# VHH binders against p49116, part 141

Target 1, 238 residues: p49116
Amino acid sequence: EGPLLSDTHVTFKLTMPSPMPEYLNVHYICESASRLLFLSMHWARSIPAFQALGQDCNTSLVRACWNELFTLGLAQCAQVMSLSTILAAIVNHLQNSIQEDKLSGDRIKQVMEHIWKLQEFCNSMAKLDIDGYEYAYLKAIVLFSPDHPGLTSTSQIEKFQEKAQMELQDYVQKTYSEDTYRLARILVRLPALRLMSSNITEELFFTGLIGNVSIDSIIPYILKMETAEYNGQITGAS
Key: E = the ipSAE of ESMFold2; O = the ipSAE of OpenDDE; V2 = 0.75 times the mean of E and O plus 0.25 times the DockQ between their complexes.

## First folded at step 10 (VHH)

Design k4 (framework vhh_ozoralizumab_d1; at its last look DockQ between E and O 0.02; V2 from the best seeds 0.00; counts 0 for: pae E 21.2 > 2, placed apart)
Fold by ESMFold2, look of step 10:
Structure k4 (fold): chain B 238 residues (1-238), chain A 119 residues (1-119)
Amino acid sequence: as target 1 above (238 residues)
Amino acid sequence: EVQLVESGGGLVQPGGSLRLSCAASGFTFSSYGMYWVRQAPGKGLEWVSSISGSGSYTLYPDSVKGRFTISRDNAKNTLYLQMNSLRPEDTAVYYCARYTPGKSFRDYRGQGTLVTVSS
C-alpha cells in the first residue's frame, strides 16, 4: 500500500502573524497558536490513511490527540514562534493576576507546573536535534493511537500506528546508522505528551480567539475547512 | 531620555556582508524587545527583524530569513544586525526601534543608517 507518509507530510512550515505587535498580548498569542492548530489538523487530514478511516473516526481521533499534536508542533516550531517569549508573557500575566487577587493560588500553581513541563519537553526535543522526518513520524504515532476510549476501527488504527513506528525505525536506522540507540531515545520522550492537559493548553493559548469555547467543539469545523479558506482567513487577505 | 544611535551602514556590492550596530541609552536595555525596520527610497517602513529582551527569541520575514541575523549584547547595551548575501533590494535606511508596551512598535527609533547595495 506504499509509505504511510510522503515527502509533502515532512514539511511543516508555520507562518507567524505580521506585523509584530507593540506588545505581546492575548490576541497575538491566540492567533499564533491558532495557526499552529490549523496547520497540525490539516497536516493530519492530508494523510491518506487518516482519510481512509472516515469522517466520524477522523473527528474522534483528532479530539483524542489534538493536544499531543499541538505540543509536538510547539516543540518543532519553538524558534519560529518565539515560544519562550510567549511563555514569558503568559507568566507575567499570571504574576499580575496574583497581585490583583484575581486568580486562585491553586490554579496558578497548576498552570505554572504545566508551563514548566512544556518548556522541559521542548528543550529535550531540541537537545536531541529531532529532524523533520522524525517529527512527522512521531506525530503519526500520536495521531493513530488506538488506546483512546470510544474509538471505532481500533484494529485498523493500531495497524497504521505500527506502520508509522516501522517507517520511523527504518528512517532512523538508515539516516543515523552509527547511533544504535537514537530510536529508543526519541521514543522515550513520548510519555511526557500524556502529561499535557488539554484544558490548560486551551487556557494558555486559546482564550482570546474563541472566548471560552473548548477546542473539542470546533474540531469538526476545522477538519471540514478548506485550505484556501484557512489561508485567506489567517493570512489576512484584505 | 531614550536614545538609539545606528551605525555601520555603507556601500557594499551584491552578495556582500555588513553589520549594523545600534547603541542604546536612557533605559534598561535588557527589559525591552528590539526591532530593525528599513525604508527604501520612496517607500514606507518595512519590518526587518525583532528580538526579545533576553535575546532568546528572534523573528524574521521571509524576505530576509536565512540572510540576516539579529542579536544583542545586553552588557554593552547594543543591538546588532548581521546582513549577509546582500541584494540591491536591501538598499534602504535602516532604523533600530524599541518595543514599548501600549505604543506603536515603530516608536522610539533612531535617526537611521544608510545601506546601499550596488555594483
Scores: ipSAE 0.000, ipTM 0.100, lowest interface PAE 21.2, mean pLDDT 80
Fold by OpenDDE, look of step 10:
Structure k4 (fold): chain B 238 residues (1-238), chain A 119 residues (1-119)
Amino acid sequence: as target 1 above (238 residues)
Amino acid sequence: EVQLVESGGGLVQPGGSLRLSCAASGFTFSSYGMYWVRQAPGKGLEWVSSISGSGSYTLYPDSVKGRFTISRDNAKNTLYLQMNSLRPEDTAVYYCARYTPGKSFRDYRGQGTLVTVSS
């Protein structure tokens, strides 16, 4: 059997909305985030192993791990997205809410901690200088996680995850020879993803665009989106 | 199709310098870590250097550390190896390589470029 991923899955190119405004407004942030989300989900959809699990299982997997995939995408595309600037803008927008006493102190703390965790995670990945191949397989490992509740075909999912892990290991051993701990350094970052709240991520990046609609509820539609339609979202005006 | 084409080899005296280049095509160059390997006459393949996709992370064996520098220009899809303080034992065919699933180190490399260090 061939590898889990191909060169086409290693490529992960995010196109930002144009033009970039002088002031990053909520719309720009949400549009950027949406593009990344779409890219991430369509990336998953393009994997033969993912397709082999069937639509119901596929949807369940993405629902379970979209926040992790999205976060890995943020890390991978941090430079292209100017993620630090986006996060700063988000904080600034939150400050308005704070000043208006719309948020409790506890909620403010939670949101700020989440932003901090996102930034820290992305910084840590940048420091490790994770390449596109490694990102692809980290995303695969996250995607094919059998330990989420309510999943079917968990045995098959586990096999795919193991395959992803083995192929990543092989890559690291051959590409970065004599760095015997690189794989461990990379994999040890994954637990940080599960500490991040999908609800807070959704609120920070998507509320301005989708309102009260949950990412969970739109995932099936995104996964069924035609390539042409997706491309239209990338090239279309916000 | 993935293609790697090495150049820059030649004859140099001990203590001399050479800069090798590798032109890459057929894949998203910046998404892959790259590495150099070499094969001396009568010897097996030896790892020489590795570089991450962005170029910010580099690795060297002790045999070339401090003398060789790996770099890349992602805009030009080119990998480089600056070799300084060359020694006769550095004489080898040098290959640019990218990882290929299910393949060994030598399976995904170019034609190589010969470096001869001799007085």
Scores: ipSAE 0.871, ipTM 0.940, lowest interface PAE 0.5, mean pLDDT 92
ESMFold2 (binder alone), look of step 10: mean pLDDT 84; pTM 0.850

Design k5 (framework vhh_ozoralizumab_d1; at its last look DockQ between E and O 0.01; V2 from the best seeds 0.00; counts 0 for: pae E 12.2 > 2, SAP .684 > .668, placed apart)
Fold by OpenDDE, look of step 10:
Structure k5 (fold): chain B 238 residues (1-238), chain A 119 residues (1-119)
Amino acid sequence: as target 1 above (238 residues)
Amino acid sequence: EVQLVESGGGLVQPGGSLRLSCAASGFTFSSYGMYWVRQAPGKGLEWVSSISWSGSYTLYPDSVKGRFTISRDNAKNTLYLQMNSLRPEDTAVYYCARYTPGKSFRDYRGQGTLVTVSS
């Protein structure tokens, strides 16, 4: 049995909308986020183990973990995306909403805390200098999580997760042979992903583009999207 | 196909310096941590240095710490090893290496470059 992932799965290249505006508007932010989401879903779809679970199980897995995958993607693509600038823009937009009394104080606090957690997570990952291999396998560990409610084939999912964990462990041990605790330092970041609200993420990054449509509802569509369609969307969205 | 090609080895006197290079191809270089290993005559493979994808994180065994410096240029797909204050015990074939799942530690290394430290 071969490895869970190949070199093709380690590569994770996000193409940003062009040109980048001087002022990051809601459309630019949403388009950027959508591209990342699509890339993440396409990545998952390209994994043979993921395909082996079947369409229903695949869809359920992605629905359960899309926010975590997206967040890992944000961390991985933080520089290319200028994530700090995007987050600042989001905050500015929120400030405008605050001034217009469109949000409750509690909601504002919740959203700001979410942004803070997101930023801290991405910063922490940057400090660890996580590479593409490690990100790929962290995403795999997150994707093949058997502990989500309503999943089928949980035994198989668990096996894939264990395989991902073992291969990541082996990578870290061989690549960083005298850093005995690097794996632990990396894995201990994963719980932070579960603390992040998918609803808030959706509101921050996607509401301006998809309106009242939920990410959950479009996931099946994304997973069935042809590669050519995805590429066309990337090139046409200039 | 993953390819690693080492260069820069040679004969040097004790206390001398060498800079090794490794040209990488066949994979996204910037997505991987890289490391150097060496094999002295009649001895097994020894880890020499590791570097993270960005180069911001480096590791050395005590045997080379303070003398060797690992670095990389992702734009050039090249890994480097600056070796200073060389000692006779540093004599070995040096290999550039990348980890590959399911492969042994010896896999996915180049042909190596010979470093000989002798008076």
Scores: ipSAE 0.885, ipTM 0.947, lowest interface PAE 0.5, mean pLDDT 92
Fold by ESMFold2, look of step 10:
Structure k5 (fold): chain B 238 residues (1-238), chain A 119 residues (1-119)
Amino acid sequence: as target 1 above (238 residues)
Amino acid sequence: EVQLVESGGGLVQPGGSLRLSCAASGFTFSSYGMYWVRQAPGKGLEWVSSISWSGSYTLYPDSVKGRFTISRDNAKNTLYLQMNSLRPEDTAVYYCARYTPGKSFRDYRGQGTLVTVSS
């Protein structure tokens, strides 16, 4: 019956690979993104409510929402990871691919539209100055989404989402008492996360991690990792 | 142009160990994630392990976790798979592959090395 999240779930510190290369390249981008992915999965797995759902439900839930959690992580960590610089490097690479005729025009358009949606989302979150508590509850709302197809235990997931929404509302009302519409402005941003393509996210950020398998396919193995193994993945240490 | 050459396979008894190597050429090895897959007789391809371009991230399915270790030496353009506590079910042709977005590992893999685990 306690709160859904504790203060330990608010901490979300991404460390970047060092040293930063002279030119951003696929391996720096992929390692940076991999650290964020594993940090996000470690965060989700550490939540008692998530643990209580059971293994099959946990796997299904994370398969459905990993890209949304990753995108919230990008927005939260945009400054420390210099996301605007990373996206600019990706755009420059795509423009060179057009010049060299290496990719189809339709694929390049899809990827550019995704980058624009991602930039718009991150900018909207930055304009609202979303804090660490708000991000933690937003991630919980996204994680405990009962409306994804194929989920089991949807009643319990719905209860956890309602609890996350209530705790976010309480936090915003207490912390931002003079801003009547802050909660509404924050929650209106969440539908944009469903428009993010996991396929394109994998192409943009994960070319050096995933062989011929999608992140969706490796979710069961990521969730079963030992905690020490997670910490190595988050910091890039073996 | 891209070449991957697996070696180190052979016949081994259950409980034994083998170390597979994959020599890479024709591309900048240190810029690509790599992985191992295997194909047992009469079965489809099974993912065995992945390693990031820097070597900082490794992934394993439960079937090999704790028994297999993937590693790379970017100075030598070589990928490795240390296989310990081998079981008859590990019998397969093992392939190394380069991760390439939107491409099958069949397009960017070596010719394989046979591992046979039997008494």
Scores: ipSAE 0.005, ipTM 0.237, lowest interface PAE 12.2, mean pLDDT 81
ESMFold2 (binder alone), look of step 10: mean pLDDT 86; pTM 0.875

Design k6 (framework vhh_ozoralizumab_d1; at its last look DockQ between E and O 0.25; V2 from the best seeds 0.00; counts 0 for: pae E 10.9 > 2)
Fold by ESMFold2, look of step 10:
Structure k6 (fold): chain B 238 residues (1-238), chain A 119 residues (1-119)
Amino acid sequence: as target 1 above (238 residues)
Amino acid sequence: EVQLVESGGGLVQPGGSLRLSCAASGFTFSSYGMYWVRQAPGKGLEWVSGISWSGSYTLYPDSVKGRFTISRDNAKNTLYLQMNSLRPEDTAVYYCARYTPGKSFRDYRGQGTLVTVSS
């Protein structure tokens, strides 16, 4: 019982690798994205409702939604990450690969369309001026989605999602009382997340992460990390 | 109703330059990525350039990179293609097209403008 999220779940502080290189490279982009991924997974693990579902259910939920959580994190942290600069560097690399006959035109077009869709999403969230509480509840709604295939405890997951929706509604009504349609405008952005491709996200942001190991295969290990080990991954101190 | 109207085509000698325009109406132009595609006589559609909704990102195939420049003016709802160092193989009908998720370029394109490059 009690609230689904507390104030500790609103804190979402991303630190970037330092120093920032003059010309962005795949290693800087991959480390920056890895820090966001670890922050997002640790955020999910910290939620008591998530912990209550058990380890197998936790792994299944995160495997189903990690790209959506990551994309919400990109939108929330776009300024601190300098996401526009990262995307520009990726596009320049893609253009060079076409020039050197290294990638098919169809693949590069698919990747560019994904980048444009991602940019549109992040800008729409910025235009709505989504705050940290709203992001936390949106991430919870995405995390506790009962309609993914292969899930157990679906009725409990649905109850947690309804609770996240209810708490978001209460927060928006109290905090933005003069903006009658704010909740509706926020919620209509969520369906776009299901259209984002996880394999293209991996290609854009994670090409150097632990060789070529997929994010799907790493998720159980990230969720089991000890707090000290996790903090080392976020800061690069380990 | 979505409308795209290309203009600026014509006859030009090899090595010459030409600027195409595409006037957009019936939708929020600044919310969509845009493309130029072309169709040579008796051939299929070939994309020539793409530009993001903000204009911050552009993409070209090697056959036109360095010679063609795509741009947009979101305040005027207009897409442009500057074509320099034109070659006979650039002869085609040029179309502007709107990116629409789940839809083909063929579904949201203009009427086209003919570019002929000949001596």
Scores: ipSAE 0.006, ipTM 0.302, lowest interface PAE 10.9, mean pLDDT 82
Fold by OpenDDE, look of step 10:
Structure k6 (fold): chain B 238 residues (1-238), chain A 119 residues (1-119)
Amino acid sequence: as target 1 above (238 residues)
Amino acid sequence: EVQLVESGGGLVQPGGSLRLSCAASGFTFSSYGMYWVRQAPGKGLEWVSGISWSGSYTLYPDSVKGRFTISRDNAKNTLYLQMNSLRPEDTAVYYCARYTPGKSFRDYRGQGTLVTVSS
């Protein structure tokens, strides 16, 4: 079999809503996040190995790892998104919620901690100077994780993950031959993704658009969305 | 036992500055995010600043953004809050609080230090 990923899977270009408002509002944040989510899901869908698993298994995989993929996307697109500004805006909105007694002290701390984790993760990835190929492989490793509960075809998923890992290893050895421990430094970042709450991520980035609807529930629809439809949404042609 | 001891509060005129300190002991200070919270008379607790365990990231609400600066010295187990351009509405007891999952700001905080901003 051929490689798991091709050069086409390395491209990960997020288009931000335009124009950027002077003051970031909930709508802008949610739209930006949604575009990233859609991009991430459609990226996954573009992988032949992903398609080979079948619709049910595909959906289950994405449901299990969407937060991790999204977070990797945040890290990768942090500059384009002006992530620091977005997070600052979220904090401001959070303050408003506090004043309105909508959140408990416990929840406030939890949310703030989550924001810090996101910042630290993104910062750590930036410090490592992760390139587009590395991001692609990391996303693939995260996507093809066989250890999520309720998955079918776990053996096949594991094989795909192994392929992703091997291809990453080969790439790193070839591209960064003088840095013997780069692969290890990169891979050791992955556990941090699983420590992040999908619920909090959803609340911070998506509440304004989906309301009480969960990302989990809309994932099947995102995966079924035609590429043309997705592109149309990005370009405003819908 | 977790101990947090705030200091540096006092009376200051509007537009003035204060620097609060919090001495931490009884836990690994460098492993925890830290907060400054305040309680004005008749009001609930309000967070005014947060800082990550490493100090790399800080958070502020709009009410104090640009005026307050949180910092920490992990080697000294000390948290700081530089307060500039103080306003009467900043009058409150200020508490240093450790982040603890599932616990409120009231659970792991000091006795507080009073800041009074008045002409």
Scores: ipSAE 0.019, ipTM 0.318, lowest interface PAE 5.8, mean pLDDT 88
ESMFold2 (binder alone), look of step 10: mean pLDDT 84; pTM 0.856

Design k7 (framework vhh_7n9e_1; at its last look DockQ between E and O 0.80; V2 from the best seeds 0.00; counts 0 for: pae E 6.7 > 2, grease 24.9 > 24.2)
Fold by ESMFold2, look of step 10:
Structure k7 (fold): chain B 238 residues (1-238), chain A 119 residues (1-119)
Amino acid sequence: as target 1 above (238 residues)
Amino acid sequence: DVQLVESGGGLVQAGGSLRLSCAASGFTFDDYGMYWGRQAPGKGREWVSGISWSGSYTLYASSVKGRFTISRDNAKNTLYLQMNNLKPEDTALYYCARYTPGKSFRDYWGQGTQVTVSS
């Protein structure tokens, strides 16, 4: 009936671990990424349309799109996170692994390609100066994607996606009325998200934090968390 | 069509230096990561060094780290490999390659330029 998103869904403020180290280490990288992941999951769970789909559908949907939501979050928060510095630290780790013969040539190529794709995506989003409302609707379009394999309730999901698309269109036309092609330029960036590997994202940002389990396997538990537990994970408080 | 043309190879004495160049055409050069590979006589292909599209990230095989430097000039659509302190084991056909977007392992590569290091 009403708008798909409210102003509370537009606010997306990532708080980085404190104190900030002089040298970014694996712990800082993993905690920073975890805060973004939990912020993204809390954002998705808070949407009334998402809640209306039911718990099993919610789990299936987030399993299908968590990497895309995370990648949009990286682009949105790239400067706050110092993403370029984080990626440089990851590349240094890769070089050390290469020197110790711990990494196959094929894996080196895969990881380099993924870093390149991530840099290209974040750069393209920064050049477009995507604002907070636009990011929120892009995340909603990604979240309510009916074409992921294994989904139920695809008709309802498609209707929510169409609503997100319509509201983005209305927002862009009203807010950027002098920029005729802005909506088209924004939307053509979305297919690149499907090319991001969740396996490599876990390796780059989450190795050692999640242990031997995948993020895909913990999503049902993340979605069931109480609000206070979410706040602890987002801030890193214990 | 994508074209990669290597140059700068030749005969050099051990301890010497060479600079390889790779001229790129048929694509938007600064949208792609690039790498150098080599193939010694009777050996398989070996990845040597890679560089991100912007030049911000570089990686090196353990056998060349500290001796070789990869770089790119996006204004000239050219990839470089500065090879210092060359060893006979560096003797190979050196080729440049472009990373393919997506999950493919089929990169574009050039014909190569021969580097021969004499002792």
Scores: ipSAE 0.035, ipTM 0.536, lowest interface PAE 6.7, mean pLDDT 84
Fold by OpenDDE, look of step 10:
Structure k7 (fold): chain B 238 residues (1-238), chain A 119 residues (1-119)
Amino acid sequence: as target 1 above (238 residues)
Amino acid sequence: DVQLVESGGGLVQAGGSLRLSCAASGFTFDDYGMYWGRQAPGKGREWVSGISWSGSYTLYASSVKGRFTISRDNAKNTLYLQMNNLKPEDTALYYCARYTPGKSFRDYWGQGTQVTVSS
């Protein structure tokens, strides 16, 4: 058995919609988020181990972890995405909703906390200077999580996760040999991902695009998308 | 232990201004978003304004938008609320609170500082 990931899995290049408008509208935000989501799922599909699990299991895994993968993607692509600007735009939208009395105090608080958590997480990852290899392995660890309810082939999933963890460990030891605690510092960030609400993420980044349709419901279609279609989605005029 | 201590409240005439401060200790201040709330007599807690950990993002209740400004100094572990053009309906006990990463209902908050606006 070869390694879980190869150098091809390290590349994670997000192409943003062009041109960036002076004022970020909901459509731009949703399109940007959609591209990141597609990229993340395409990345998952490119992993032989992922393919080996079968379509049903693959779909279940992605449904369970899409928010975590997406969030890692946000962190990884924060500069390219101008995430700070996107978040500012989202906050402005939220402010408008507050002014229009569309949100309860509790809901406002929940959404605010989510935004702050996203900011905090991305900032923490930036502070750690996570590189492309580390991100790839972290995404793999998140993807091959056996502890989600309703999964099949949990033993295989666990093996793949372990493999991802081991490869990450080897990489960190080799690349950052002087920092003996780097692996631990990186891994302890993963729990923060599960504290984030997928529903709120969906509302903030995708509502303008998919309306009342859930990301969960469209995941099977995204995973069945042909590579050519995906490429068209990324490079095509939005 | 997490501690939040509010100050700067007092009696002010309508149209006046106050600046509230919240001194934070017992946690890494710049890791957390913060917010101000208030509680008027006989009423429940009301969210007033929030700010992200870096201060880059701010939000306001509709009732205070344009009059209040939330800010923070992370070097001083202090949260601020500048209140301008105060109204009698702003009379309340004002408290600062830290957002909780996990459960929103488990926020830490201080004892509060009383703001009274006279007509």
Scores: ipSAE 0.052, ipTM 0.452, lowest interface PAE 2.4, mean pLDDT 88
ESMFold2 (binder alone), look of step 10: mean pLDDT 83; pTM 0.844

Design k8 (framework vhh_brivekimig_d4; at its last look DockQ between E and O 0.01; V2 from the best seeds 0.00; counts 0 for: pae E 3.7 > 2, SAP .72 > .668, placed apart)
Fold by ESMFold2, look of step 10:
Structure k8 (fold): chain B 238 residues (1-238), chain A 119 residues (1-119)
Amino acid sequence: as target 1 above (238 residues)
Amino acid sequence: EVQLVESGGGVVQPGGSLRLSCAASGFTFDDYGMSWVRQAPGKGPEWVSSISWSSGYILYADSVKGRFTISRDNSKNTLYLQMNSLRPEDTALYYCARYTPGKSFRDYSSQGTLVTVSS
């Protein structure tokens, strides 16, 4: 019964498309988001506890939580992504759509509310100065959630989640010993992730990745991609 | 206004090949990822393959991997599916699909093109 995560799971390096265009466009946003999604899925796949649950359980877990993992990734990588600039560009585009009466007013309100919740979440994480170890354990807590409907092996999933919580607690107490309430402040932010809509995340970030198929439909195939397929398709390297 | 028109379906024997085309109009084609979806008699829609706007990300269902090849030509606003080593289980109505908010299969799909694999 070793540690849930090792130091290799703390590394989470997102490489952005270069150069960043002067005017952000759907192509840049989609490539940036796709890189983060694939990085997040392969991060989850690399965890021994995740591997131990088996392929069907793995697929079900990631389908249930991919949006939460993605949102944590956005917060963790917000500076390197220039996320505030990306979201501002999206808001400007939506405001032009209102002016032209191209979208339902109710849909636009939903999308704008989602963007503000995302910005608030990312700002709160930045103000806490959440480090890479803390992000790794938060992602593990989100990944091993037994609460999602339709999961099997929920007892084992709950045990892994409790182990992630225990290891986060140990890390925070050791590293931030003078901040008695840091763990509580970090954990209180997690429920907001469940309120974020995977449907709206797809609309904001992934219209250029795949057609009229949800992200959760392709997750089993992303999880099964070999490193050679992944690197050759995403980086263009051969 | 958005239109997707499939062609290239037909009747082939097992082991045969077909190339499907999807002509797109009424939207900026190279801003969107595209998918092929099929529906066999008596079954719901099944995802077949997806390709990103630049062709930089390509994914296949396990049932077709190694036999089917998705591609696109953004200068012609056209999506393709090369189907090789066809099996009777590939018999279905094939649709191309663009992203539509809130649903996986929507008004932007066309009539589809029928592929029948039988001896």
Scores: ipSAE 0.320, ipTM 0.683, lowest interface PAE 3.7, mean pLDDT 84
Fold by OpenDDE, look of step 10:
Structure k8 (fold): chain B 238 residues (1-238), chain A 119 residues (1-119)
Amino acid sequence: as target 1 above (238 residues)
Amino acid sequence: EVQLVESGGGVVQPGGSLRLSCAASGFTFDDYGMSWVRQAPGKGPEWVSSISWSSGYILYADSVKGRFTISRDNSKNTLYLQMNSLRPEDTALYYCARYTPGKSFRDYSSQGTLVTVSS
């Protein structure tokens, strides 16, 4: 059997909306996030192993891990997105809401903690200087997680995850042969992803566009979206 | 197709310096960590140095630490190896390497560049 991923799956290039506004408004943030989400989902869709699981299983996997994939995407695209600026803008918007007494103190704390976790995670990944290959396989490991409830074909999913882990291990061992602990340092970051709330992520990045519609509900549509439609959205003016 | 083309090798005296270059094509250069590997006559391949995609993480073999400097220019898809204080034991064919699953570093159509250190 060939490798789980090819060079085409390693490439992960996000195109930001143009032009960038003078100040980051909710629309710009949501559009940027949507593009990243689409890119992440279509990335998953492009993997032969993912396709082999069938549509129902594929949808279930993405529903289970979209927040983790999205977060890895944020980390990977942090520079291109100016993520720190986006997060600062989000905080500013949140401050406005606070001033208007729209949020409870507990909710504010939860949201702020989530933003902090996102920032810290992305910073930690940057410090490790994770490359596109490593990100691709980390995403694959996250995608092919058999431990989510309600999944079918869990044995096959586990095999794909193991394959991803092995290929990542080989890469790290051969590329960084004198650093015997790099793989462990990289993999130990993954638990942080599951500490992050998908609901809060959705609220922060997507509420402005989808309103009360859940990411969970639109995932099947994203996965069925034609490449041409996706490209048109990427090249379109926001 | 992944292509790596090394250059900059030559003959130098002990204590001399050389700068090797590797031109990369056929893949997104800044998505991968890169490495230098060398093979001396009659010996197996030896890892020399590695550099992460953005140069934020660098490693050297003990045998070259303090003497060699690995760098890259992603805008030019080029990997570099500055070699200072060269020694006879540094004599080898030097290869630029990118890992691909299921393949060895030798599987790439790389001819390497010869570095000869002799008095």
Scores: ipSAE 0.783, ipTM 0.901, lowest interface PAE 0.6, mean pLDDT 91
ESMFold2 (binder alone), look of step 10: mean pLDDT 80; pTM 0.803

